# VH-VL binders against UPF0215 protein NEQ431: the designs that were tried, part 3

Target 1, 198 residues: UPF0215 protein NEQ431, of Nanoarchaeum equitans (p61151)
Amino acid sequence: MKKFARFIGIDDGYFVRNVHKKTKLIGAITKHTILDGVLSREITIDGDDVSEKIIDMIKNSNHYYQIRGIILYGITFAGFNIADVELIYKNLGLPIIIVMERPPKDIFYKAIEKYKPNGIELIKKAGPIYKTKTPFGYTYYQVYGIDKDTASNIINNLAIVSKIPEPARVAHMIARGVTKGDSSKPRAGGDSNPGPAG

## First folded at step 16 (VH-VL; from p6 with heavy chain S56D)

Design q2
Fold by ESMFold2, fold request of step 19:
Structure q2 (fold): chain C 198 residues (1-198), chain A 127 residues (1-127), chain B 107 residues (1-107)
Amino acid sequence: as target 1 above (198 residues)
Amino acid sequence: QVQLQESGPGLVKPSETLSLTCTVSGGSISDYYVHWVRQAPGKGLEWLGYIYYSGDTDYNTPFTSRLTISVDTSKNQFSLKLSSVTAADTAVYYCARDEETKEYGSGWIFEGYFDYWGQGTLVTVSS
Amino acid sequence: EIVLTQSPDFQSVTPKEKVTITCRASQSIGSYIHWYQQKPDQSPKLLIKYASESFSGIPSRFSGSGSGTDFTLTINSLEAEDAATYYCQQSNSWPYTFGQGTKLEIK
């Protein structure tokens, strides 16, 4: 990867079911591993608008023509608002890497089947889950518009403090910070109550 | 600190309904799932079911006809009712916390482990 | 339903020895297994989550390993306070299930 390569990491903020209707969607743009920009939108909890919000957020940014790829922190956002990687790729022309700390449980697929059956096809579009070894453990990922070996190299170049690449890790921290008031997860025995919706 | 506490009658007659409550303190119940787990004397742990803040539930298959788990959000309480009890239902009953995980990007999925347990309450089914 | 089979059911052990407890799942569950310690008249206490991740505040002598169907809890250099019953639990599929337990006693 070139030293000037820009990636945008995408994650959603904290929310509480049946209390909040919307939450934040954060895009963190890095030049290599250095934060270069932050974009935000709102998305609907359990809605269908995340793909359009990602497209809008990136296409209308000053960084659009310099971004070389999109790193999604998971495929679901704000509950069961599920990214359509095919639609995103078609509209932006950018490769997509979906990163996860662990592969989904059987329980996840059962929940989609029960509560968001129209999302099954969106999940299928994301393809098989691969894994790659990083200095911080295995990172699990899916690809769209890019081959798995190229994506593995990108992940390893950008995973410098955790097995999650910096664009996605920073997006996660910002999203949680602005919605919960603290980007850190509580330690065991700490306060796990949500803050106000942001 | 989050704390869970079971309460209810320690003795229940056969064929009647066992009724327990789990009171949660130190936080909002909207952050996690409450599971009920029981342990018959001298035996292992048996998962009964869960409830989420919204009222969404699922029960272990042997209990689907007899078990009701509910939530009262105004009291920060979860309840378990087990109907038509027999001596086989004699056990220590626990409520336990399972946090909603957002690691696969978002929402509605369980962490899958129980980080906080109540102290347990023994219920004896006897005439 | 996923059956978890622990081995051994019971073990009498000498302090400072290494103890291993196994848990075998009836089908692959990835790394979605968790280990608990339960002392007499107490609630279970979480030790290890996700097969190998130590829970906060757990002594370093406890470790977990494995993936798929075969999992191990290891106690390096057993201490007297470790006398307890140990359970594995899977969270990959409904219903959540527990192993039958492994009771450790000090010899």
Scores: ipSAE 0.569, ipTM 0.803, lowest interface PAE 1.8, mean pLDDT 87
Fold by OpenDDE, fold request of step 19:
Parts: C-alpha cells; structure tokens; sequence
Structure q2 (fold): chain C 198 residues (1-198), chain A 127 residues (1-127), chain B 107 residues (1-107)
C-alpha cells in the first residue's frame, strides 16, 4: 500500500444518555497529515444503525474511491451502537482496522452482555486483539479484510502525534469539537458504564 | 488545578445518617467522575461508589441499600449519604477524581484510577 | 469481586535499597492496575497507572510492571520520604478494589 494512501477515520461525538437520542458520527478522510474531507451523520444512542450510517456516509462521499481503508476508533459508537464489520466490509469493500488504547475491561463485556443481546456476536466478528508498538506506546487493534501485519504497518505509518492513527485521531477531535464545543473536553455522559449494581 | 474537599459532621450517632459533601474547585464538574472511598482507622481503602455530573451513579454492593450519592451542579458539589450507620462506618471518607477516557467498545468511560483526592474527612460513629 | 493480595504486608528497609512490592489479582485484570502511596494522615497519591505508566510528577525511582494477575511496584534507591503504605487498585471489574496495603518503614 502506498505510504500516503487515503484513509477514513471514524468516531462518535458527545452525548448525554436520557437527554440526547442521537449523536454525530464523524468520518475524517486523511492523507497522512492532510485532511481531505470530513463526513458527518447522526447515529442513535444505543441503537443499531451505526453500520448503515458508516456505509451511507462513505458511499455517498466524493472521496469513496480514493479511500483505501477504514480506521474505527473502537467498535462501539453512541453507547452500545456496535459496528458490524462484516456488513460494512461486504458493502464497501474496504479493509477495516479497529484501534484502541488498551484491551477492553471486563466491565465492557459485561455491559454488552447485559444491554445488547447480539452484541458479543458482533464484537467477535472483529476477531482477536493484536498490538503493535508505536513511538507513542502500544496500539491495540483488530482487523477485518486485511492481514494483521499490513494493518500494523498502517497503524505505525499513521501514528504521527499519538498512538492513535491520524485519521481516527482527527475524527475524534472533530466529533468532540462539533458536539461538545471543545475537542479537549470530555463527554458529559451517556456511555453505558454499569457499576456493581448493574 | 482541580481540587476536591470533603466536608461534614465529624460525629454521627448510631442508626443516624452520615452526610458528606465534596466540593470541587479549579475546574468544571463536567470534566470528570467523582468516586467515594473510605478508610477505617488503621485499615485499607474501600471503594463505595461513583457519580457523574449528569447524575449517573452506582454503588458497591454492600452499600446499595444504605448509600446515596448525588450531585448539585449549581454548587459544584457532590453529596454522600450513608444511612443506618454503625461503629463499622467509622472511617476517613475521601472523594476522588476519575477523568473520562476513550476506550474500546465503551466510548467515553472512566480512566479507572484516581489522580486527585480530597484531604479526607474523619467521621466517627459513636453514642 | 476481584481480590488483590499484596506482598509483603510490612517491610523495614534501609535507604538506597531496592524494594519490590507485589500485587496478585484473583483473576486476570489485564493492565488495569494502579499504585498509590499513602503517608500517615495524608490522602493516597497516585504513582503508577495501568501497571507501568508513571503518573506526572512521580520520581523515576518508582516503576511498575506486570500483566494479567501478577504485578510489581519497584522503588529503586529508597529515600526516607518513601516511608508510607502502598496500595494497588484494579479497575477492570466492578467493584473497584484495593490491595490490603504494604507498609514500608525506613531504618
């Protein structure tokens, strides 16, 4: 793959559960450090529409045929709206790399089991979690439609200012900025994070 | 820099309700979760529960029937109420900050560690 | 709940020595372990997050390692100010839990 191939990073915006019913889904199309385009959709909090929104967002983009891969910042969006990587790949034909800062907590899996009946099955489609060492620490990742070694190279090539690949990092910043008002501010709430009583 | 400070009566009678307040300064309360942790004299640390400024909260299992954590966003204060106290509830009570972070499958969740603590306030349960 | 067992419970050490404190989890918690220092009549202070990441402002003589169930806090070249009780804490599962603590005294 070309060093400066275009990738789209995807992340979700700020929301407060029980206040907001939807939040933003942001796609950032980048060529290394260059931002070529920004895509936006709305997704349902704890819904099941993130996959179709990703597909719609990318298919209708003028940059669709220039994109060489999708980098998801996690597999869940807008709470427990879980991306179906198989469905996305089937429709778009683009390899998918899911990136994360660390493997998920047991808290996460328990929450999925509790609130999303088919959630674990969707997550399993993403396959095993790998890790690659970047200049900024280990980046954990999953792959669909691409081998783990190629994905590792992509992650390392795009880990420019942090261990999160630039497309995903930029998508994250934009999503937070346009929804929260400041990309440096945390979400006001909304993610399903059940405690001991849950 | 964010600061947390616990306040409340240092003495509570058995069967009464222990009430504490955690006042946050140096930052917006919307920027982090607040946890309550206590420490009996000469003992270790015990996690009690957490709250977010939106009101989301949960408690450690032994306290689910007696513990209530709440927030007053207008005052930048979090409150802890523990009912039906006994001598076993005598402890230093801390509120501590846990900042939001992005993680796999969870979106924005707890960091999971407590980077800033209040000074703690001793509550003695005695007749 | 996840039980964290520290070892030793107590240790008396000489300045400039190396100290290792262990924390064992009753089940795998990945790297979701954090270390705190607590001095008498003070609040706990975060030292290490996520098993091996030093918190801001913490002296380099403090380091952490481990994954899964076995973790270690290492203090290289102990100083008198390091006399304290050290706690590990896990955030992998609800409820959050702490180790019983390791008290270090400086001879």
Amino acid sequence: as target 1 above (198 residues)
Amino acid sequence: QVQLQESGPGLVKPSETLSLTCTVSGGSISDYYVHWVRQAPGKGLEWLGYIYYSGDTDYNTPFTSRLTISVDTSKNQFSLKLSSVTAADTAVYYCARDEETKEYGSGWIFEGYFDYWGQGTLVTVSS
Amino acid sequence: EIVLTQSPDFQSVTPKEKVTITCRASQSIGSYIHWYQQKPDQSPKLLIKYASESFSGIPSRFSGSGSGTDFTLTINSLEAEDAATYYCQQSNSWPYTFGQGTKLEIK
Scores: ipSAE 0.757, ipTM 0.887, lowest interface PAE 0.6, mean pLDDT 91
Fold by OpenDDE, fold request of step 19:
Structure q2 (fold): chain C 198 residues (1-198), chain A 127 residues (1-127), chain B 107 residues (1-107)
Amino acid sequence: as target 1 above (198 residues)
Amino acid sequence: QVQLQESGPGLVKPSETLSLTCTVSGGSISDYYVHWVRQAPGKGLEWLGYIYYSGDTDYNTPFTSRLTISVDTSKNQFSLKLSSVTAADTAVYYCARDEETKEYGSGWIFEGYFDYWGQGTLVTVSS
Amino acid sequence: EIVLTQSPDFQSVTPKEKVTITCRASQSIGSYIHWYQQKPDQSPKLLIKYASESFSGIPSRFSGSGSGTDFTLTINSLEAEDAATYYCQQSNSWPYTFGQGTKLEIK
């Protein structure tokens, strides 16, 4: 891939689990530091529609054929709405890089097993977790449809102001900004983690 | 600067209910998880449970039958109630903040460490 | 639950010495270990998060390392004000648990 190829970063917006049934899914199309486009859809809290929404969002965009890859900010959206990377790849033909700040806790896997019966299978499609050293620390990532070394280079090239690649960082900011009102503030009363459960 | 402050009776009789309040100031209550941790005299720290703005809460297993954590958003306060207390419940009780984060997506949004603590309040269970 | 075992339980040291406190988890917890300092009659204070990340305002003499099951808190050059009890805490699994504490006294 070229140094300044276009990528789309994807993240979800703010929500309150007991109040909201849906939240925003945001796609930010960037070329290095340049934001070329913003896409949006609605996704269901704890639902199963994030994959189809990603596919619909990208296929129907004017930028589809300029995009060279998808950068997901995590694999779960709107709570426990889990992206099917295989399905997305089969439909769009775009390599997928999942980025995260650190590997998931065991709490996460336990919660998925409890609340999403097929969730673990979906997560397994994303493959193993790798890490790459950026100027801002380690970025953890998974890949689908691309080799881990190429993905590492992409992550490093797009780690402009943080260890999160710019497309995903921008998508995150936009999603939170338009749903919560301020991208610099944390979520309010929405996506609680499961507790010990007795 | 976010601040937490515990308050409540310092003395509770056996079999009664221990009630404490955690008041949050310097920030929006909706931005934080609040955890309760206690420390018996001369002993270590014990995690009791947590609550979020939405009311989502869970408790450490030994306390599931006796512990209730709640929130009053109008007062920026979190409450702890521990019923059927015994001498073993004598401790300094802390509320502590855990702020939002992103973990492997948007399904998990609290850090897991406590960056701000209340001063703690001693509760003695005695006849 | 995950059991965290600290070592030593107690240590008496002179100023300017290097101090090392160990925390061992009963099972792997990745980097989800945090360190606190508690002085007498005070609430715990966060020192290190996620095994090695210093919390804001913490002196550079404090550092953390480790992953999996074995973790270390290091005070590079002990100051008199560092006399306190130190606790590790894990957030990898429910319920959250603490080590038993390490009491550090200054000679």
Scores: ipSAE 0.751, ipTM 0.884, lowest interface PAE 0.6, mean pLDDT 91
Fold by ESMFold2, fold request of step 19:
Structure q2 (fold): chain C 198 residues (1-198), chain A 127 residues (1-127), chain B 107 residues (1-107)
Amino acid sequence: as target 1 above (198 residues)
Amino acid sequence: QVQLQESGPGLVKPSETLSLTCTVSGGSISDYYVHWVRQAPGKGLEWLGYIYYSGDTDYNTPFTSRLTISVDTSKNQFSLKLSSVTAADTAVYYCARDEETKEYGSGWIFEGYFDYWGQGTLVTVSS
Amino acid sequence: EIVLTQSPDFQSVTPKEKVTITCRASQSIGSYIHWYQQKPDQSPKLLIKYASESFSGIPSRFSGSGSGTDFTLTINSLEAEDAATYYCQQSNSWPYTFGQGTKLEIK
């Protein structure tokens, strides 16, 4: 694989509903697995602005023309602020990989139907959920603008300390660190190989 | 460490309201869900409902008309009220913690398992 | 609602032997099943989360497996302290539901 390929991982920071109105959105740019830059914006809790903020963050960066792909840590940000992968791809021309630790429960889809019904279509645009085996267990993912097998190879090349690829893992750590002061949740149980905050 | 403790009357008369309190100590409750689960003598476990610290609730279908779960943030307490009780409501009542998680990124998501339980309190419904 | 059926309801077991408890869901629940141990007059205690992930501080003799509708809790080498009632619980759909329980006794 290309040793110096750049990816940007995207995640949001800590927040408490009914207390905070906004939280941070962090982009972690890696050269392969080595952190090479950090970008930030603010997004609205349960809002509709995450797609615009991702586009703005990347388009106005010094790294835009060197970034080979976007790795989203989930499709939801700051609660139910849901990424529109079609809009992001249209504006940036960059392949998108959405990574997650497990497929969502029925409860998640019921919550979207109840509290953010216009988000159902955004989730459908991201397509089916695939899985790929890594040394750290199965990583679940969706793709937009890239083949699932190519995305699987990217995930496996970038998942070096957990089943979540390094750009997304680092974005999560930075986002939580700057908003809560600690990059992880307190452990409640035995997560032998947890994803970010878990 | 986080601890949960149920309290309330052990005897309630039929047709009256069962009222219990769950007190949380030893940690932040802002990232947690509190669930109520009961167990009739010699029987299995039955989920009643949950509450999030912000006040969001949902109840198991048979209890929708009789059950109220609430939170008092100034006292770090969660409350359960079950109206119009009968002998069938005799049980040990537990409060239990369910942690918020970011399974599909950020959001309103449950871990789905109960890592900490209160000690349980027996409520008997009898004349 | 999702019905969880455990097997067996009851089993007498000799120390150091392997014990297998099954839980069958009435529809697919992915890996969203959790296992608890409950001793007499005590609260349930979490053993396994998400079908196969051991909870912190749980002895390694406890393990879980399965996905979809069929799940198994295994106690690899039973100890006397493992005499208890065991429950599976699903969190895929509302309402959360529990299996009817499996009581293990020491022979």
Scores: ipSAE 0.531, ipTM 0.791, lowest interface PAE 2.1, mean pLDDT 87

## First folded at step 18 (VH-VL; from s1 with heavy chain S30T)

Design s7
Fold by OpenDDE, look of step 18:
Structure s7 (fold): chain C 198 residues (1-198), chain A 127 residues (1-127), chain B 107 residues (1-107)
Amino acid sequence: as target 1 above (198 residues)
Amino acid sequence: QVQLQESGPGLVKPSETLSLTCTVSGGSITDYYVHWVRQAPGKGLEWLGYIYYTGDTDYNTPFTSRLTISVDTSKNQFSLKLSSVTAADTAVYYCARDEETKEYGSGWIFEGYFDYWGQGTLVTVSS
Amino acid sequence: EIVLTQSPDFQSVTPKEKVTITCRASQSIGSYIHWYQQKPDQSPKLLIKYASESFSGIPSRFSGSGSGTDFTLTINSLEAEDAATYYCQQSNSWPYTFGQGTKLEIK
């Protein structure tokens, strides 16, 4: 993998539960520090369409041939809309790296078991959780279609200003910005929606 | 600047229902979980349950039959009702905030820590 | 439920000394442990989140470490104002649970 290969980071936007039926799915295509493109779709809150939307978003973009891998900011989107990494890989042929700040708590798995049928099966497809030390702390990650060591190198190469690889960080910022109106973290005691950390 | 404030009767008779209100000010109640925690005099902290502004709620197992937590979004208020109280329910009752966050997922998990607390309200169960 | 056991229950210390409080979980909770300070007639105050992250506004003399089952809160140089009861709390599993508390008195 080339040092300055293009990657697409993917994250979801803000939504209010029991109010919004959909939120935005954002793909940020970056070459190291350069943002080359932004893709967007809508996904259903707690739905099952995030995988097909990811596939559609990338396959129908002008950037598809330039992308060397997908970096997902977590495996669940828009609540419990869970990505099927196997399905995405089979359709796009791009390696997938799932990044997270911490391993999920047990409460998360219990919630999936309770509220999302077949959710655990999808999560199991992502395989074990690894960790790599970046200058900003440990980044936890899962891989599909790529070896963990290569993925670790990619994460470290793209951890430019935070422990979250730049494509995913930028996708998060964009998603939050266009849906909530501000990509920054809310001030303490201020806005009601803290959103995802990072 | 967010503030939580507990209110309710400081004295409840045995077998009656303890009723408390948590009023949130200085911010919206949306996208936060509100937890109830109590502390018996001279004792530690005990988690009672949580509620989300959508009404999603869960209780600690010992209280599932007696505890009801509700929300009034129009008033930015959360309510706790504990029925069939005994002397063992004498405690300072706190409401506390827990932020919703993304961790491996999107918007369905808790930060898990309480960054803002009410001042607490003492409820004494006595005949 | 996950049981958190703190050690010691009580400690009397001299100002400027280093204080260490331990919290042990009955099962692995990753880094989902948080520390609170509670002074008499006050509500608990968040000190450390996720085992080692200092909360905003907390003096640098407070630090946390650990993962899995064993966690530590450290006060590097004790101040008189640090006299309080300290609690650990886990958020890995329902129900949320607290340690029994560690009371620090200043000599």
Scores: ipSAE 0.725, ipTM 0.875, lowest interface PAE 0.7, mean pLDDT 92
Fold by ESMFold2, look of step 20:
Structure s7 (fold): chain C 198 residues (1-198), chain A 127 residues (1-127), chain B 107 residues (1-107)
Amino acid sequence: as target 1 above (198 residues)
Amino acid sequence: QVQLQESGPGLVKPSETLSLTCTVSGGSITDYYVHWVRQAPGKGLEWLGYIYYTGDTDYNTPFTSRLTISVDTSKNQFSLKLSSVTAADTAVYYCARDEETKEYGSGWIFEGYFDYWGQGTLVTVSS
Amino acid sequence: EIVLTQSPDFQSVTPKEKVTITCRASQSIGSYIHWYQQKPDQSPKLLIKYASESFSGIPSRFSGSGSGTDFTLTINSLEAEDAATYYCQQSNSWPYTFGQGTKLEIK
């Protein structure tokens, strides 16, 4: 990775269906692994505006011409607001890496069909899911506008405290922090928390 | 700490409707799904269906014509009704929690495992 | 519907020995399998999630492995309290399904 390489990680915030209409979309810009800027927009829960908001957020930022790539924390945002990687790439000219902790279940694809019928076609644009080994386990990813081996190297250079690259991990923390008030999951019932008896 | 407790009549006559309530305490109902699972005496576990706090639900295929699962969010209560029961419906009935998780970037999908179970209630179908 | 077939149905075991229970799925389910222990007159208790991840508070002698269609629950150095029925459960597809169970008894 180059000395001045910047990446933007993107994730959405907490929401409750039937209560909230919108939630936050956070862009975390890192210089290598050091947080260098934060951008925000609002997106519509189960809406269609995340691609336009990503484009707008990056294109109108002071960092646009220094950003080398976009790291999306998943392809869906605020429920079933699905990123169109083709549209984003056409408008920004930036490679896109979609990262996730586990490959999706069949249940996920059935939910997309039920709640967002055109969503499967958007997901198909992101191509096959690859995996790469990091010191923290396997990271699953898709690519657009970049080859899978280059993306694997980027993931490994930026995954310094978890298998999720730092820009996406920080975007997640900020998004949850500003929407729920705490970036961590409640103590009960989590992978990193004690069980119900703890 | 989340707690689930099943309640309802322990004896139901054949052809009548089995009706149970699951009362949930100690957590936010908006962050998880409630599933119903039953176990006939000496047999294994059988998944019946789930419900989300929004009312979204799905049932195991053999039960789609007889099963109704519903929620009363003001009371943190979930209910199960199984119509036209026979002796084959004699079982211990459990409600169980399946926590919401972020999958493929967005949340509001199941973790898929049951970390909290009710104590179970035996329902016997007999005349 | 995804059928989970456990093996064996029953096993009589000596304390301190290693016990292996298998679960075979009728189609690939990735790592979306979970293991439960159930003692008589009790609710099931979660042991292992996502094939190999120990749930909080579970003794280290319990471990899980496998992916795709073939999964294993291992009890290293069995203890008397481990006599119970064990179930695997998949969450990849609707409906959720359970294996038929494996009953362990102490010799």
Scores: ipSAE 0.637, ipTM 0.827, lowest interface PAE 1.4, mean pLDDT 88
Fold by OpenDDE, fold request of step 19:
Structure s7 (fold): chain C 198 residues (1-198), chain A 127 residues (1-127), chain B 107 residues (1-107)
Amino acid sequence: as target 1 above (198 residues)
Amino acid sequence: QVQLQESGPGLVKPSETLSLTCTVSGGSITDYYVHWVRQAPGKGLEWLGYIYYTGDTDYNTPFTSRLTISVDTSKNQFSLKLSSVTAADTAVYYCARDEETKEYGSGWIFEGYFDYWGQGTLVTVSS
Amino acid sequence: EIVLTQSPDFQSVTPKEKVTITCRASQSIGSYIHWYQQKPDQSPKLLIKYASESFSGIPSRFSGSGSGTDFTLTINSLEAEDAATYYCQQSNSWPYTFGQGTKLEIK
C-alpha cells in the first residue's frame, strides 16, 4: 500500500446516557497528516445502526473511491452500538483496522454480555487482538479484510503524534470537539462501563 | 490543579448513618469520576464505590444495602452515606479522582486508577 | 472478586539497595494493575499505572512490570524517603480491589 494512501478514521462523539438518544459519528479522511474530508452521521445510543451509518457515510462520500481502508477507534460506538465488521466490509470492500490503546477489560465483556444480545458474537468477528510497537508505545489492533502485518505497517506509518493512527485520532478530536465543545474535555456520562454486580 | 477534600463528622454512634462530603476544586466535577475508598486503622485499602456527575453510581457488594453516593453539581460536591454503622466501619475515608479515557469497545470510560486523592477523613464509630 | 496478594508483607532494606515487590492476581487482569505509595498519615500516591507506565512526577527509580497475573514494582536504588506501604490495585473487574500492602522499612 502506498505511503500516502487515504484512510478514514471513525469515532463517536459526546453523549449522556438517559439524556441523549443519539450522538455523532465522525469520519475523518486523511492522507498522512492532511485532512481531506470530514463526514458525519448520527447513531443511536446503545443501538444497532452504527454499521449502517458507517456504510452510508462512506458510500455517499465524494472520497469513497479514494479511501483505501477504515480505521475504527474501537468496535463499539455510542455506548453498546457495536460495529459489524463483516457487514461493513461486505458492503464497502475496504479493509478494516480496529485500534485501541490496550486490550479491553473484563468489565467490557461483562457489560456486553449483560446489555447487548449477540454482542459477543459481533466482537468475535473482529478476530484476535494484535499489538505493534509505535514510537509512542504499543498500539493494539484487530483486522478484517487485511493481514495483520500490513495493518501493523499502516498503523506505524500513521502513528504520527500518538500511538493512535492519525485518521482515528483526528476523528476522535472532531467528534469530541463538535459534541462536547472541546476535544480535550471528557464525556459527560454515557460510557459503557457498568458498576459492580449486585 | 484538581483538589479533593473530604469533610464530615469524625464521630458517629453505632446504628447511625455516616455522612461525608467530597468537595472538588481546581476543575469541573463534570470532568471526573469520583471513587470512595476507606482504610481501617492499620489495615489496607477497601474500594467502596464510584459516582459520575450525572449521578451514575454503583457500590461494592458488601455495601449495596447501606451505601449511598450522590452528587450536587451546584456545589461541586459528592456525598457518601453509610447507614447502620458499626465499629467495623471505623476508618479513614478517601475520595479519589478518576478521569475519562477512550478504550476498546467501551467508548469513554474511567481510567481505573486514582491519580488524585483527598487527604482523607477519619470516622470513628463509638458509643 | 479478584484477590491481589502482595509479597512480601514486610521488608527492611538498606538505602541504595534494589527493592522488589510482587503482586499476584487470582486471575488474569491483563495490564490493569496500578501501584500506590502511602506514607504514614498521608493519602495514597499513584506511582505506576497499567503495570509499567510511570505516573507524572514519579522518580525514575520506580518502575513496574508484568502482565496477566504476576506483577512487580521495583525501586532501583532505594532512598530514605521511600519508606512507606505500597499497594497494588486492579481495575480489570468489578469490584476494584487492592493488595494487602507491603510495608517497606529503611534501615
Scores: ipSAE 0.737, ipTM 0.881, lowest interface PAE 0.7, mean pLDDT 91
Fold by ESMFold2, fold request of step 19:
Structure s7 (fold): chain C 198 residues (1-198), chain A 127 residues (1-127), chain B 107 residues (1-107)
Amino acid sequence: as target 1 above (198 residues)
Amino acid sequence: QVQLQESGPGLVKPSETLSLTCTVSGGSITDYYVHWVRQAPGKGLEWLGYIYYTGDTDYNTPFTSRLTISVDTSKNQFSLKLSSVTAADTAVYYCARDEETKEYGSGWIFEGYFDYWGQGTLVTVSS
Amino acid sequence: EIVLTQSPDFQSVTPKEKVTITCRASQSIGSYIHWYQQKPDQSPKLLIKYASESFSGIPSRFSGSGSGTDFTLTINSLEAEDAATYYCQQSNSWPYTFGQGTKLEIK
C-alpha cells in the first residue's frame, strides 16, 4: 500500500435503549494517520440499516475515489445492527477489514441467536478471525476482498497509539463525542472500561 | 466513584423468600450489568445470575425456578428474591458490577469480570 | 457448565518467595479468565483480567498467564499482606463459574 493511502474508519455513537431510536454512524477518513475528513449518517438502534448507510455515506462522498479500504470497528453497530460485508463490498469495490480487541466469547454468539437470529449469516460472511501482533498487543481482525497478510500490514501501519488502527480509533472518538458530549470513557478507580486502545 | 450497597433482612425462616436490594451510586446504570454472587460460610463463590438495565436477566441453572432478579431504574436499584429457602441458602450475598464492553463492535456485551463489589450482606436461614 | 479446578487448595508460604497458583478449565475458554483476591470478611478484589492483564492499581508482583485451559497466577515476591484466598473466574460461557479457591497463609 502507498505511504499516503486513504482509509475510512467506521463506528457508531452512544445510545440508551428505550430512550433513543437512532444514533450516529461516523466515518473518519485518514490520509495515512492524519485525519482528512469526517462523514456522518444516522442508524437505527438494533435495526438493519447500517450496511446501506455505510454504502450511501462513502459513495456520495467527495473522497470516494481516493479511499482504498474500509476499517470497521467490529461488525455490530448500534447494538444489533450488523454489517453485511458482502453487500458493502459489492456496492463499493473497497476491501474491508474488521478490527476488534479480543475474539468474541461464546456469550456474544448466544446473544445474536437470542436477539438477532437473522444476523448469524451476516457474521458468517465475515469469515475467520485472524490475529496480528502490534507494538500494543495482538489485534484481531477479519477481511473481505483483501488477503489477511495485506490487511495485517495495513493494521500495523495505522496502529500508532493503540492496537486499533487510527481511522477506527478516531471514528470511535468522534462518534462518542457528538452523541454523549465527551469522547472519553473515564474509569473511576479502575481499568474496567478503557477506550478503543488495548 | 461507583459504589454498590446490599441491604435486606439478615434472618429468613426456612421455606420463606429472601429479598435483597442492591443500590448503585456514583455512575450510570446504562453502561453495565449487575450480578449476584453468594458465598456460604467457609465456602467459595457461586454465581447466581445477572440483570441488565433493560430488565434482561439470566440465572444459574439450579436457581431458575426460585430466583427472581429485577431492576428499578428510577431508583438505581436491583433486587434479588430467592424463594423456598433452606439452610443451604445461608450465605453472604454480593452484588457486583460487570461493565458492558465493545466486543465485535458496538453490540456492547459483558466485560466478564467484576470490578466493583458491594460489601456483602449475610443472610442466615434458620427457624 | 465450565468447571474451574485450582491447585493447590492451600499453601503456607514464606515472605519474598514466588508463589504460583494454577487454574484448569474443563474446556477451552480462550483468555476469558479473571483472578480475585479475598481477605477475611472482605469482598473479592479484582487482580488480573483476561488471563494476563493487570487491573489498575494492582501491585506489579501479581501477574497472570495462560490461554485455553491452563492458567497461572503468580506472586513474584510475596508480601505479608498477600495472605488471602485467591479465585479464578471464567466469563466465556454461561453460567459464570469460579474455581474452588486457593488459600495462602504466611509461615
Scores: ipSAE 0.586, ipTM 0.821, lowest interface PAE 1.7, mean pLDDT 88

